# VH-VL binders against Thrombospondin-4-B (thbs4b): the designs that were tried, part 7

Target 1, 176 residues: Thrombospondin-4-B (thbs4b), of Danio rerio (Zebrafish) (Brachydanio rerio) (q8jgw0r23to198)
Amino acid sequence: ESTVYNLLTSPDCLPDLLHGGLAEQGVTELYILTTFRIQPGTGNTIFSLYNPRDNSKYFEFSVFGKANKAILRYLRRDGRMSAVTFNKLNLADGEKHRLLFHLKGLEVGHPGGFPHSQGALPVPGVELHLDCRLVETLRDLPAVFNGLNNHQAVELKTMQGKAQEGLEELKLAYGD

## First folded at step 2 (VH-VL)

Design l6 (framework fv_libivirumab)
Fold by ESMFold2-Fast, scan of step 2:
Structure l6 (fold): chain C 176 residues (1-176), chain A 119 residues (1-119), chain B 112 residues (1-112)
Amino acid sequence: as target 1 above (176 residues)
Amino acid sequence: QVQLVESGGGVVRPGRSLRLSCAASGFTFSSYAINWVRQAPGKGLEWVAIISYDGSNKYYRDSVKGRFTISRDDSKNTLYLQMNSLRTEDTAVYYCARSPFYEWLLDYWGLGTTVTVSS
Amino acid sequence: DIVMTQSPLSLSVTPGEPASISCRSSQSLLYSNGYNYLDWYLQKPGHSPQLLIYLGSNRASGVPDRFSGSGSGTEYTLKISRVEAEDVGVYYCMQGTHWPYTFGQGTKLEIK
């Protein structure tokens, strides 16, 4: 895939600029858009980006309606696994929800910005947008770009089960 | 649709104060840095000030340091520019302009509000 | 402060012909990450400025492919391959490399 295409019809749900512009030198940004409707008391893994050769997970999102929580697991560039629990995102409420994950594979900095935008950057490696609202910013860079840029296998998978029964949309966009 | 609407401009005499507002809609305001950029009559664009997405950092053009204060109220999706000790050279149309989390780039601009400082 | 100098300050073009605007910075805008922190903005008559090109050569959303940016370091060029009536306005380059952010003086594009 040589192009990153528009996933959103409205500019209010996504930063309008990818700032990636490095498709010629590899995949530097990923957008994962998912729309789902999960009934209370149900839930499971919504999607996973994984290495099919060893079934290791790069990035996985799950919703557990009985516990009223969502969990994001992703492999960091340093080889550690991050597990983030969202206990205030009521996603298994029988309503339609749209999530956009914006993953960044390169540190973005600039010399004319604030200290948090340059030098030792607090770069958001993962941004989570829920129904056009930025909900979470995770600073650690995801390792999935190491897989993509070294021609290692990276695949997108939805899990079978009740969570998938409520899945209305799952899109992935990236530049290469 | 992303919208930024400035207000609070007017005609004042030197030494007076004005507070400009920029009302934002159509995006998650708290996720973006916001700038003030001005344009004097018949002249080009001049960057004035910026506030980081979380409000913790601010930067000003030297000519306005100590006189202007940029602030934001994310509960109201509104940006402010408190302008004190106004000078005739502050006469301009004032635009608010949005920057991504990392700043520098001005991707959406407001309609502008006119400030005239005259005797 | 980094001084941004544009040339020409004004130009008049017949529709369908190309146009070229130059922007020079007093210091290099190329950062260690390989990006050139120079952006182009267009202010159409009676309108607010709008982003046209960012990081030297990347077109903003909705900008037609007849617009292209090039250059590196201290010398940059904005080209319009086939000027159309809707392209009339004042073009500004801006550097994002050092504070304060500074604009060029502007180049006014008019149709003959």
Scores: ipSAE 0.109, ipTM 0.529, lowest interface PAE 4.1, mean pLDDT 79

Design l7 (framework fv_libivirumab)
Fold by ESMFold2-Fast, scan of step 2:
Structure l7 (fold): chain C 176 residues (1-176), chain A 121 residues (1-121), chain B 112 residues (1-112)
Amino acid sequence: as target 1 above (176 residues)
Amino acid sequence: QVQLVESGGGVVRPGRSLRLSCAASGFTFSDYSINWVRQAPGKGLEWVAIISYDGSYTYYRDSVKGRFTISRDDSKNTLYLQMNSLRTEDTAVYYCARGSIYEYWGAFDYWGLGTTVTVSS
Amino acid sequence: DIVMTQSPLSLSVTPGEPASISCRSSQSLLHSNGYNYLDWYLQKPGHSPQLLIYLGSNRASGVPDRFSGSGSGTEYTLKISRVEAEDVGVYYCMQALQTPLTFGQGTKLEIK
């Protein structure tokens, strides 16, 4: 029941499929898969999810090769930004790396009641997987699901310049 | 620092209505699911209702469905429980309890002092 | 609905001795995400309930390390390694796997 979107490394390749009827179905799981190669001493924002109405960012991942530092920024439901800094991931090493971000929201579109078949309420948060290894779990309510489920626009964007030179793959997938 | 303060309890006859309030302070109210839990005199704890952080989901125990309505006003940091068609079995101390945003809907880490509802002839 | 059953219903303990309370669920509280959706609460006489343990074994902030939770699936245990006077009250387990959330009937802990 999830839809997968493939983005090639081309300028401003943006899917607009997060608009319209998808919000009526409710989105509770979001997967962002990216493959990149960053040269030592270089780095920039790899991608961001943003609201084009007010240009606010829901989710952003950046790599800073000079500091061997990566930063994940995401908007919390309370309107504040969270920032997670990874100091020793060695992502700017000239080698190919694959990252999977798994975002979890709360159940949406439920009729209520006593749903034995539905299992437990989901635990919201963000999981980061690097090269098939779980490296972080963030226990939080990502605001991107409020955007998706309230019919607000949510778009994915790759950054211009040096970040695009190292970006080999970017995929977005939804789970219900 | 974190506080939940219930109010609105009282003594009413069967069939009447009461509206309970829970005023929250010391945390970002809109990030948390909030629960109503009651306790009849000399009895154990009984979960009544929950409202999700954004108000999109509400769940109730069967005995209060159709009679009770949980709601929230995030601009006032206040939770409500509208109780209609009250029965003698609804007599209890009603607690407001904060759910978790990190692990699940449980982990009620902060509770109010409770407000007493007595339904009697 | 998931039914929660506690044992014993009451126990009396000499200060400094250990205490153990069991909680059984009518169905497994272990979710596919690997977590056990069970909490433990303490209600001291005249006070509101307070959280002791969440997700089966995690001690809540400010809770002394003499309290521990264990178990998985349908069988859970709360242990107090050395009971102190302030531990008097009624202990409740609660499942948070599905609605309605359900409490056990409570276990009263008294000092001899």
Scores: ipSAE 0.000, ipTM 0.500, lowest interface PAE 13.0, mean pLDDT 76

Design l8 (framework fv_libivirumab)
Fold by ESMFold2-Fast, scan of step 2:
Structure l8 (fold): chain C 176 residues (1-176), chain A 120 residues (1-120), chain B 112 residues (1-112)
Amino acid sequence: as target 1 above (176 residues)
Amino acid sequence: QVQLVESGGGVVRPGRSLRLSCAASGFTFSSYWINWVRQAPGKGLEWVAIISYDGSEKYYRDSVKGRFTISRDDSKNTLYLQMNSLRTEDTAVYYCARDLDYYEGYFDYWGLGTTVTVSS
Amino acid sequence: DIVMTQSPLSLSVTPGEPASISCRSSQSLLYSNGYNYLDWYLQKPGHSPQLLIYLGSNRASGVPDRFSGSGSGTEYTLKISRVEAEDVGVYYCMQGTHWPYTFGQGTKLEIK
């Protein structure tokens, strides 16, 4: 997390953006932070990390206030899509919300040794924090790290239309 | 150049079904939200349904919920409207209309329309 | 649902004269992002609707500058500075803020 990128003022191509800051063995941990304000009865995709060649999604979060629904989608390491629908989160309430996604991929092995204590290490997956509260933990391994570490076909798309200027913050931080 | 061409309209009795198609060309179909809008004879425009660019989000006018289903096949650049349990008040010309991705809420291109008549 | 009300229902103008159509919404169409999500469409006899004005005041591609849109919140106006024969048809406003998208009842423009 020593490097933080402001995605609202940066290029869409995240692998290129991260290239100069990546550790030699690549990215294994991502934090995506967003702050937004969405008016009731509206909604939009807050952000999407996607493959522009086929429009497939690596990681996407959408809020639809008329349906009172928030949806998280992400591509799993096994090539299948995980989709989680939140029917109880009222995020299109005209108030500011801060959302933190913590994504953890597979460990990069050390050639000369092994971890001495593995029981204390976090399980790879996705955690969702809403307004400083943990609201979800997902165990499926995200495939976005494969795209980022291979410098291939991962671009950012964010709020448009009715919700565009309600997006106040979109930042990405990484770790290895 | 952008084109939208509707088909599948016809004359049916109440309670029957029809499937409308909208064939798109001249743009990247998979990048756009697309709407169905209808117009009854001598009446105004009435919005029917919308589908997101990836097909995951679908929204409908209340009077057609549970009866109509919007879908898309991006490999064929085609939008569909499956209309079940048709009523006489569904009689209209049905238009396909393009919205920007992320549903900007304005329709920059419209098709020519296909006529649906539901009569006894 | 947001109700869109147009006035007048019809108007007849001599070529070269101005025309004005009003559209009122039951709730504000001005978003916190500063945009007014109201559009104007023209349906010429026997044709599909075509976009004239989007987001309150922006002319669509190919639309002559004699057409202008104005207004904010709940009150909007479409003006034609010099009506021409090809302008005949039914004009509709539409709100693009919330689903269901809703249209005004239409205003028929005729040439005298």
Scores: ipSAE 0.000, ipTM 0.508, lowest interface PAE 11.3, mean pLDDT 78

Design l9 (framework fv_libivirumab)
Fold by ESMFold2-Fast, scan of step 2:
Structure l9 (fold): chain C 176 residues (1-176), chain A 121 residues (1-121), chain B 112 residues (1-112)
Amino acid sequence: as target 1 above (176 residues)
Amino acid sequence: QVQLVESGGGVVRPGRSLRLSCAASGFTFSSYAINWVRQAPGKGLEWVAIISYDGSNKYYRDSVKGRFTISRDDSKNTLYLQMNSLRTEDTAVYYCARQEYSYGYDEFDYWGLGTTVTVSS
Amino acid sequence: DIVMTQSPLSLSVTPGEPASISCRSSQSLLHSNGYNYLDWYLQKPGHSPQLLIYLGSNRASGVPDRFSGSGSGTEYTLKISRVEAEDVGVYYCMQALQTPLTFGQGTKLEIK
């Protein structure tokens, strides 16, 4: 392969998604699945995970077809915003694409809320799968896990514009 | 090329207000978080505030909370710092600094030239 | 708040000689993701600060290879292998792990 991305293909790379919603106790995995078809030269924010009380954003994905860029923005656990720009993902090409974000590795406490071992917890991360191929792995865990674990208000929304006209599927699911 | 130009500094009495501006050019302003950092005469650097790329998240150092408000107007490519109830210890050169996010990393990759605020009795 | 302490506060070097600046944090800057959230900045006399090193050891674009950053956790070092006249200024470390972002008090580098 000539690509610098990790291209592993599988006939069925999507996990069996459970019923929508969030676990009452500790979210350890979060899946965000979106299917879209975007025409060249168009684009906008595809979706955001946000707090409806103050409109602060936890996790947001945008496509800018004219600039041939896709940007993932997320709130870090330290309260700072981070953004990752994908200059090589051709998502505004007039074809249907299925994009899966797999957020994993959460700091879970011992029963009763005590850390069991601070050095032994899994490294948090985000995997990005495009059309059943793993394209990117990010090592930073968005603060959205903190909000979900504390039963904070979290909603999933799409932005207005041309990108919304090509949106065919948007789903949120969790696993423990 | 990336440029940040601060303005709005001046000399005021304690208890007064000033509004600083930071005019940005050479990059997509709406895609970046931007910080205010100050430096008192002959002293070191001190972080003041940050605003997220979309304006939804704002953070401040404790000593300015409730007195300073950071905001942005993306239609004008301009960042603001509204400073109320100014104190003599707020005397400093105020810089705006862009926060780069390439590959999920955060660092201050470009700084403005600074604008001077003097609060004296 | 995380307190950043630099040493020495000033040093004078002859051109071509090495220089070393230390930075200590009051708590670890090593995140669970494996990165050390420490940056180094240089402020030349009369100028704005400029980025030299990010995430402990990565040189910013355009920074000469004679500059290097090292360290982990609470102890960090900035080294200049062969000091040149253009290196004069005040060097600051900054922790980028959590708000409020905090700087060291600065180290002034002068040429003999």
Scores: ipSAE 0.000, ipTM 0.471, lowest interface PAE 16.2, mean pLDDT 73

Design u1 (framework fv_lumrotatug)
Fold by ESMFold2-Fast, scan of step 2:
Structure u1 (fold): chain C 176 residues (1-176), chain A 119 residues (1-119), chain B 107 residues (1-107)
Amino acid sequence: as target 1 above (176 residues)
Amino acid sequence: QVQLQESGPGLVKPSETLSLTCTVSGGSISSYYIHWLRQPPGKGLEWIGVIYYSGSTDYNPSLKSRVTISKDTSKSQVSLKLSSVTAADTAVYYCARDEYYGSDAFDIWGQGTLVTVSS
Amino acid sequence: EIVMTQSPPTLSLSPGERVTLSCRASQSVSSNLVWYQQKPGQAPRLLISGASTRATSIPARFSGSGSGTDYTLTISSLQPEDFAVYYCQQYNNWPLTFGQGTKVEIK
């Protein structure tokens, strides 16, 4: 067992992750932590990792309070889009939620994560942790690592700058 | 490395506005959540409110009509204003940083500043 | 909104004894529970977060456990420097709320 409460990151890791400063060995693990509180009846895209050249999306999470739905969309390595709908998780309930996405790509060598197996996803894919509880494991390989490791533009878009209420924190960290 | 220090008047008259400043040194204020808390003499802790890295705020409903938290990132300062004070607002006031990804577990605290409300 | 109740209010013990402090929430806080130590004239010190995760530099004699509404802080062998008031705090719901504290004092 590992918990999000013990995951410490640099205060400026978010800018460094997406715009230079990427490890030469390649990014093999990506952690996306978001803390939010969404009122019933509102619909919001919490965050999106996207390619600004064509506005295509690598990884996007949205919560829609009226439909009581949360949707994760991400680009797969085969170029197809995966969409996962959560209809049992009431995330627009006016309460604070912490959602951790742990992404692991295919390993070439083992520079990062392997000596620290407790915090590592055992098999490549995506894990979702809600309020420090593992709620989903997805095995489709995400394409965001191809973007990061091949020097393609990857930018973070949030709606907070456009008066989106309820998003309290968004942090990204990666492992070598 | 990172330190928080509260400052402001130690004595405030009833009905006036209490104004405190929290100065953050050794780190970037815009990357942290800064909370205000208080503790009346001999009593327990009460959460007042928080300012997020974005500048958005959240307040304890019991104080919401009287409290304002703001920040000046260029000066690395967070301010607390509490209006219409009474003797019940006499307390040690703390600012604290939440370093654990918004866990609201306060790892770094200021030393605290005693504010007495008295005529 | 969530009421935190700590017991006992005061505990008088001798060094070397095992100490167990209780914290109960009025509704489930899903292990989003923090413990602090506060000595007279000082700011609180973080001990445990996430109900059971010890903070940096906190001695191994401190441990936390529990789930749902019921949580405990244990000091396996009380040391003289452990005399303090201990507070629990939930961070599952706003507003953040604290217990009233348990005072641990020497006999």
Scores: ipSAE 0.007, ipTM 0.473, lowest interface PAE 15.6, mean pLDDT 75

Design u10 (framework fv_lumrotatug)
Fold by ESMFold2-Fast, scan of step 2:
Structure u10 (fold): chain C 176 residues (1-176), chain A 119 residues (1-119), chain B 107 residues (1-107)
Amino acid sequence: as target 1 above (176 residues)
Amino acid sequence: QVQLQESGPGLVKPSETLSLTCTVSGFSLSDYGIHWLRQPPGKGLEWIGVIWYSGSTDYNPSLKSRVTISKDTSKSQVSLKLSSVTAADTAVYYCARFDIESGYYFDYWGQGTLVTVSS
Amino acid sequence: EIVMTQSPPTLSLSPGERVTLSCRASQSVSSNLVWYQQKPGQAPRLLISGASTRATSIPARFSGSGSGTDYTLTISSLQPEDFAVYYCQQYNNWPLTFGQGTKVEIK
């Protein structure tokens, strides 16, 4: 089963997402908040969203402590997975961390993708906020995230094992 | 073009240390983890251990007391040492590249090298 | 350690037949499962990752499905080049573990 949490009950650093409207046939922004504690040198997939009809994944988030990486994988419109990697994030240090991913430039009211307008819209990309501090911005994504259409079936699952045991909070919300 | 190739002696005496080298090309050891696996004749695959791009290592708990994996990034080589070998260590040994960014699988393998433990 | 069990150990089949291979984990691996094909004298070849995502250049006749502890690899119409040993592998927990393999052989 899929669940989306209201980010208004989240940390003060997160925006108010109740105002505005979603683009036709999709979502324009996605916020992913995770709170977790991972022991040094460990880590695995924290969660994934998938389509139960065909078992395709929309995206998944992993922390891999031996590599000091946080990895977000997402489904492209062409049916292949792409990955966004955040290097040099030592999240497997035995301490509690809160990570916010802000994905911008998802599909907006146009067949085939998000229209980019000079100076009018954000460049498609991902912002990573660690403990309410912006630590990285990636703008040259390999492909636009396919978006989560309100007509698509979405299921959420968390992984078994040590990475899941360190998971304290998982919240997702769509931006306007 | 990505390639991995194992090398080392094909025969090791019981109680000695098995030493193998994996030479890679087409990518940097600073960007990928390299794993060692083995397959005894007629049996399935067993994971031995890994050295990450950072130089950190992890070993299968069943082999941890006998295994050491190291690398020389400037030579594009990864080394496996397995001490105190017995006939049960007779196997084809593989090195493989692990793609954690796309999905936690082995995307490229060496051809494998047979090591026989016999006196 | 998660134990992976494949069944059946051996399948004797003719070209053109549909075949399903099973892989069971001793505990849930949450679709963190990979399928490999190995032909005699060769290293394993990646077929499917994440339980159902076909690798680049792998023919459409190969498909994977399953969840939790139970996974299946299906070959919709066996070709002569498909006779091989197939292994499943989990990456949900360390150490990485493999099934013992299912041998698909010609009848």
Scores: ipSAE 0.014, ipTM 0.563, lowest interface PAE 7.4, mean pLDDT 72

Design u11 (framework fv_lumrotatug)
Fold by ESMFold2-Fast, scan of step 2:
Structure u11 (fold): chain C 176 residues (1-176), chain A 121 residues (1-121), chain B 107 residues (1-107)
Amino acid sequence: as target 1 above (176 residues)
Amino acid sequence: QVQLQESGPGLVKPSETLSLTCTVSGGSISSYYIHWLRQPPGKGLEWIGVIYYSGSTDYNPSLKSRVTISKDTSKSQVSLKLSSVTAADTAVYYCAREPYYDFESGYMDVWGQGTLVTVSS
Amino acid sequence: EIVMTQSPPTLSLSPGERVTLSCRASQSVSSYLVWYQQKPGQAPRLLISGASTRATSIPARFSGSGSGTDYTLTISSLQPEDFAVYYCQQYDNWPYTFGQGTKVEIK
């Protein structure tokens, strides 16, 4: 089975994180919270959501201090990898940074819907929040929801690479 | 329409320093990562190092004590220096571009023609 | 470092045949795998990145597949211009590493 870590604490600007629950069936929303400190000139993969049976990646965030950039890579539903570069984020500055990734999929709905539902579903995508501010929105559906809802193994792994200052916090929560 | 072109001496004596230049045209070296690679006659490819848009570098650990990569943005040139050469350093040397990470990264999409460097007396 | 191993070392084939080339990594490279083609006297040419994405202008007869540690390059019907050495490269971790190459040669 998949191993998922519940969020334990939330910043004042994101109080709803404490209400995220652990759910393997019907997962439509995922939160990844990480806090890290990377020295200038160094780089690391901060975290990956991956399949531990074959080590394939669903979602991965890396910081490249020498290039002054960060890269988000994720597997799309069509089986292709997507890569997004953040050239304006200097995250390898020796300071603490806190990132929240909010991944949105399609709600598991009935053809008739819920009595109170008028067919409104979350728009699929990824939101990146840096220090309580939304800095990016991606509209592509991540394949990780297919893995989670079809009982495929999905795990969160910690930072890898040549970090002089490391990962301070990494948490994942399921939500509706 | 970006092009890379290697240049430098084709013959270097043992114990001397190998010096090569990669000239980039049709684009800015400040927008790309430029790698140096080599291929000994009849053998496979070996990665030497990279210079990032920031001017920072990373080197193959096996060559790190002997290799220096630098760039001159005003001339659109990237240089490779390899010290204390031996016959084992005889190879075709390539420079290659890794594009900015707007999409998939880690691949080299534009290569120079390569320049053969022979280390002999 | 991640060691890349290609097999077989050499394939002797005729035009029209199906070709399958293997590339194995010493640890998972998470589909961060590139295939290059190199003809005698020329620089390598990018064929496939991300294990399965064809580069611009690469014919449809070239396809890549695989995951984890095991990857394959397939040429569905070998053409005369396809006789070359093929290299795989991983970009999951530094330093970037290459296989030793597979030579596809005419009989």
Scores: ipSAE 0.005, ipTM 0.474, lowest interface PAE 12.3, mean pLDDT 74

Design u2 (framework fv_lumrotatug)
Fold by ESMFold2-Fast, scan of step 2:
Formats: C-alpha cells, structure tokens, sequence
Structure u2 (fold): chain C 176 residues (1-176), chain A 120 residues (1-120), chain B 107 residues (1-107)
C-alpha cells in the first residue's frame, strides 16, 4: 500500500450522496462509474468502501498488474469478507479502461455514521476517476450499459461471482 | 416466464450446412445472452457459442471456423448455422439462457432440445 | 481448456442411501462450478452454482462442496426421482467445459 485517498473528500465521488436523508432507513442503491489507466507493473487496492463504525470493509477492488488479474472483495452478512478473482484480465496495460459498478444493499443508516471510501494508489502512474451516482440521478443508465464493449463485459462477468450477501447485488459492466 | 424452443431439420447430409432456430417467448432476445450447446447421444455436453444482446458473438475455438450465430429481433429468434457437417456433429442441440449475465455462465433456462442426425 | 473429470462413471444404489459424486478440474476453477441433473429425454436442470449455492426449488437433500480443483455433490437420502445423470461444469475460464457425467441408477 503506497498512498491512500479518502473518497468522501473527493469532488468526484460520494461527498453528498450519503448525507441529507437519501437512505434514511435501511439500504441504498448506487452506481460507481470508474475510468482508470494503470501503467504495466503497477497495481494494488484501487478503492475501498468502509463502515465508519468499526472500519470494516464493505467492498474493495484491487488490480495486480504483473499477474494480469483483478480481485473484488465484499462483506458478507455474516461479517466475513468474500473474494472474487478475475484471472487473465490485463487491466494494467497503460490504456484507459472503464468499469461501471452497480451496488445494491449498501446499508447507510447503520449507527456510527455514513460509509466512507478510500482510494489506495500504489505508485505514480495510476490514474483513477470515480463518478458516484444514485439510481435516480443516472438517467442514461441503459445507454451506459449498452455502449460498453460487450466482449470485455462478458469476460468480467464470466470470471466473477455475484457479490450479494452483505451487499444484495453487485454488477459490473466493462468498457474499452 | 422465459421459454426457449429449438426447431430445424432432423436430418442433414455430410458436407452440408445445418441450420437451427431458437424461438424466445416471455421476454425479449434483446435483453438476454442466448447460448447454443449440443450433446451427442449418450455423451456429455459441449458449449458452442453465445450471442449477446448487442448482436456480438463468441464461439468455442474448436468450432469457430464452422459456426455462425445470428438473431432476428422482429421474429424473436436466434439462429445457429454449422457448416461442413460430419457424423461427429450428430447431437441434440439446445439453446439456453444464462442465469445472470453479470454473475457467470451457467444455464437455468433451456430449450427442449432438437436432435440433428448427420447421415447420407 | 480446462478438463473436467467426474467419478465414478456409474453408481447403483437403492432409495434412502447417501450418494457422493466427485468432479475434478485440471486446474483451479475458484469455486466457479455448477452441477446439473439430466433425466432421459430432458434438458439439463440446474442444481447448484458457485460450488455450494442450491438453486431455487432444489430440495435440501442436495448439497455441494469443494474448492480449487476438487468438488463434490452429495444427496443425503436418495429419492426415486433422483435417479439421473449428473454433470459438473466450470465457468471460471473460457471455453466453458463439462464433465462426462455420473449415472446414478437404481440397484
């Protein structure tokens, strides 16, 4: 772990989504649109979402550039972390990649405050831009999904399991 | 309730092209990834290929040179063409939908299957 | 491609007996493993996905376990309707591949 960014202080992601009563009781549904470029030979935890009460992880996305793999970790309802590994997926190739994460079941009314997120950038040469939106504010979601490279989206979906349990649903769509 | 139904000729001669159709009801083929699989009599299953809602396709490398999958949204049909058939292509052919295109490729909705015999 | 090997090829059993079916992959499939049941003249029926997650409407007597390269399907007490061929499939790596099947038949 080289550097860490608190995404709640980022202008690009989460600053006001979890405040103002948007999920006053229970869970929320949101989209995290990611655009990233990772130089070959770099990669680590790209970003994580935490529970401020006990600093437990809800969600973590990591890229291992030298191993041509990515790992998605998520919190199960029994309090344990589960992981899904994407093998043979070269995301650390110096090119721009886009992922759309769709998260359901994120609990924001938990005592201890609102969830926070952190980006962990391993070295210079990692560019990451996050755009977090509530379902109601993402009007062209069908166009976003339909505009992605279907072969790469299929590969990511094929290599991963459905992350539910502690999250009710997690979906990825991948672009070029 | 999504339903899939295969149709096509039961007998094809060696060296000809076999053509099968899968008719989808209870849902739009534009919303699903439709797969083709086959099973020779008394043997195991083999994945042939998939067509995505965009119309893009992926094929099993062992069959790629001979296989074409296409769709016609106005007829709610997905078609499979397999060229230069031999006796080894005799099988029950299935079309199927994956459980969840986001989770992985395992099949929860299957057509009834159609037997294709390759014989002179 | 990943080769899936099932054993035994055939099991002859009586109703009420416990049965365990094995599925081995030539390399790790990271629990991306599915079990199907197929009766004569029918399409395969989804039983278990993700190595251990039972599909909707599948009886509790069916359970799956395993990790890495070695997986098992267990039927705790065979019912008459359970006599069928069982197939495993991996969905970790493309192309998706199936085992040759295990036939569970009445003694």
Amino acid sequence: as target 1 above (176 residues)
Amino acid sequence: QVQLQESGPGLVKPSETLSLTCTVSGGSISDYYIHWLRQPPGKGLEWIGVIYYSGSTDYNPSLKSRVTISKDTSKSQVSLKLSSVTAADTAVYYCARVYDEWSGYYFDYWGQGTLVTVSS
Amino acid sequence: EIVMTQSPPTLSLSPGERVTLSCRASQSVSSYLVWYQQKPGQAPRLLISGASTRATSIPARFSGSGSGTDYTLTISSLQPEDFAVYYCQQYDNWPYTFGQGTKVEIK
Scores: ipSAE 0.005, ipTM 0.450, lowest interface PAE 15.2, mean pLDDT 70

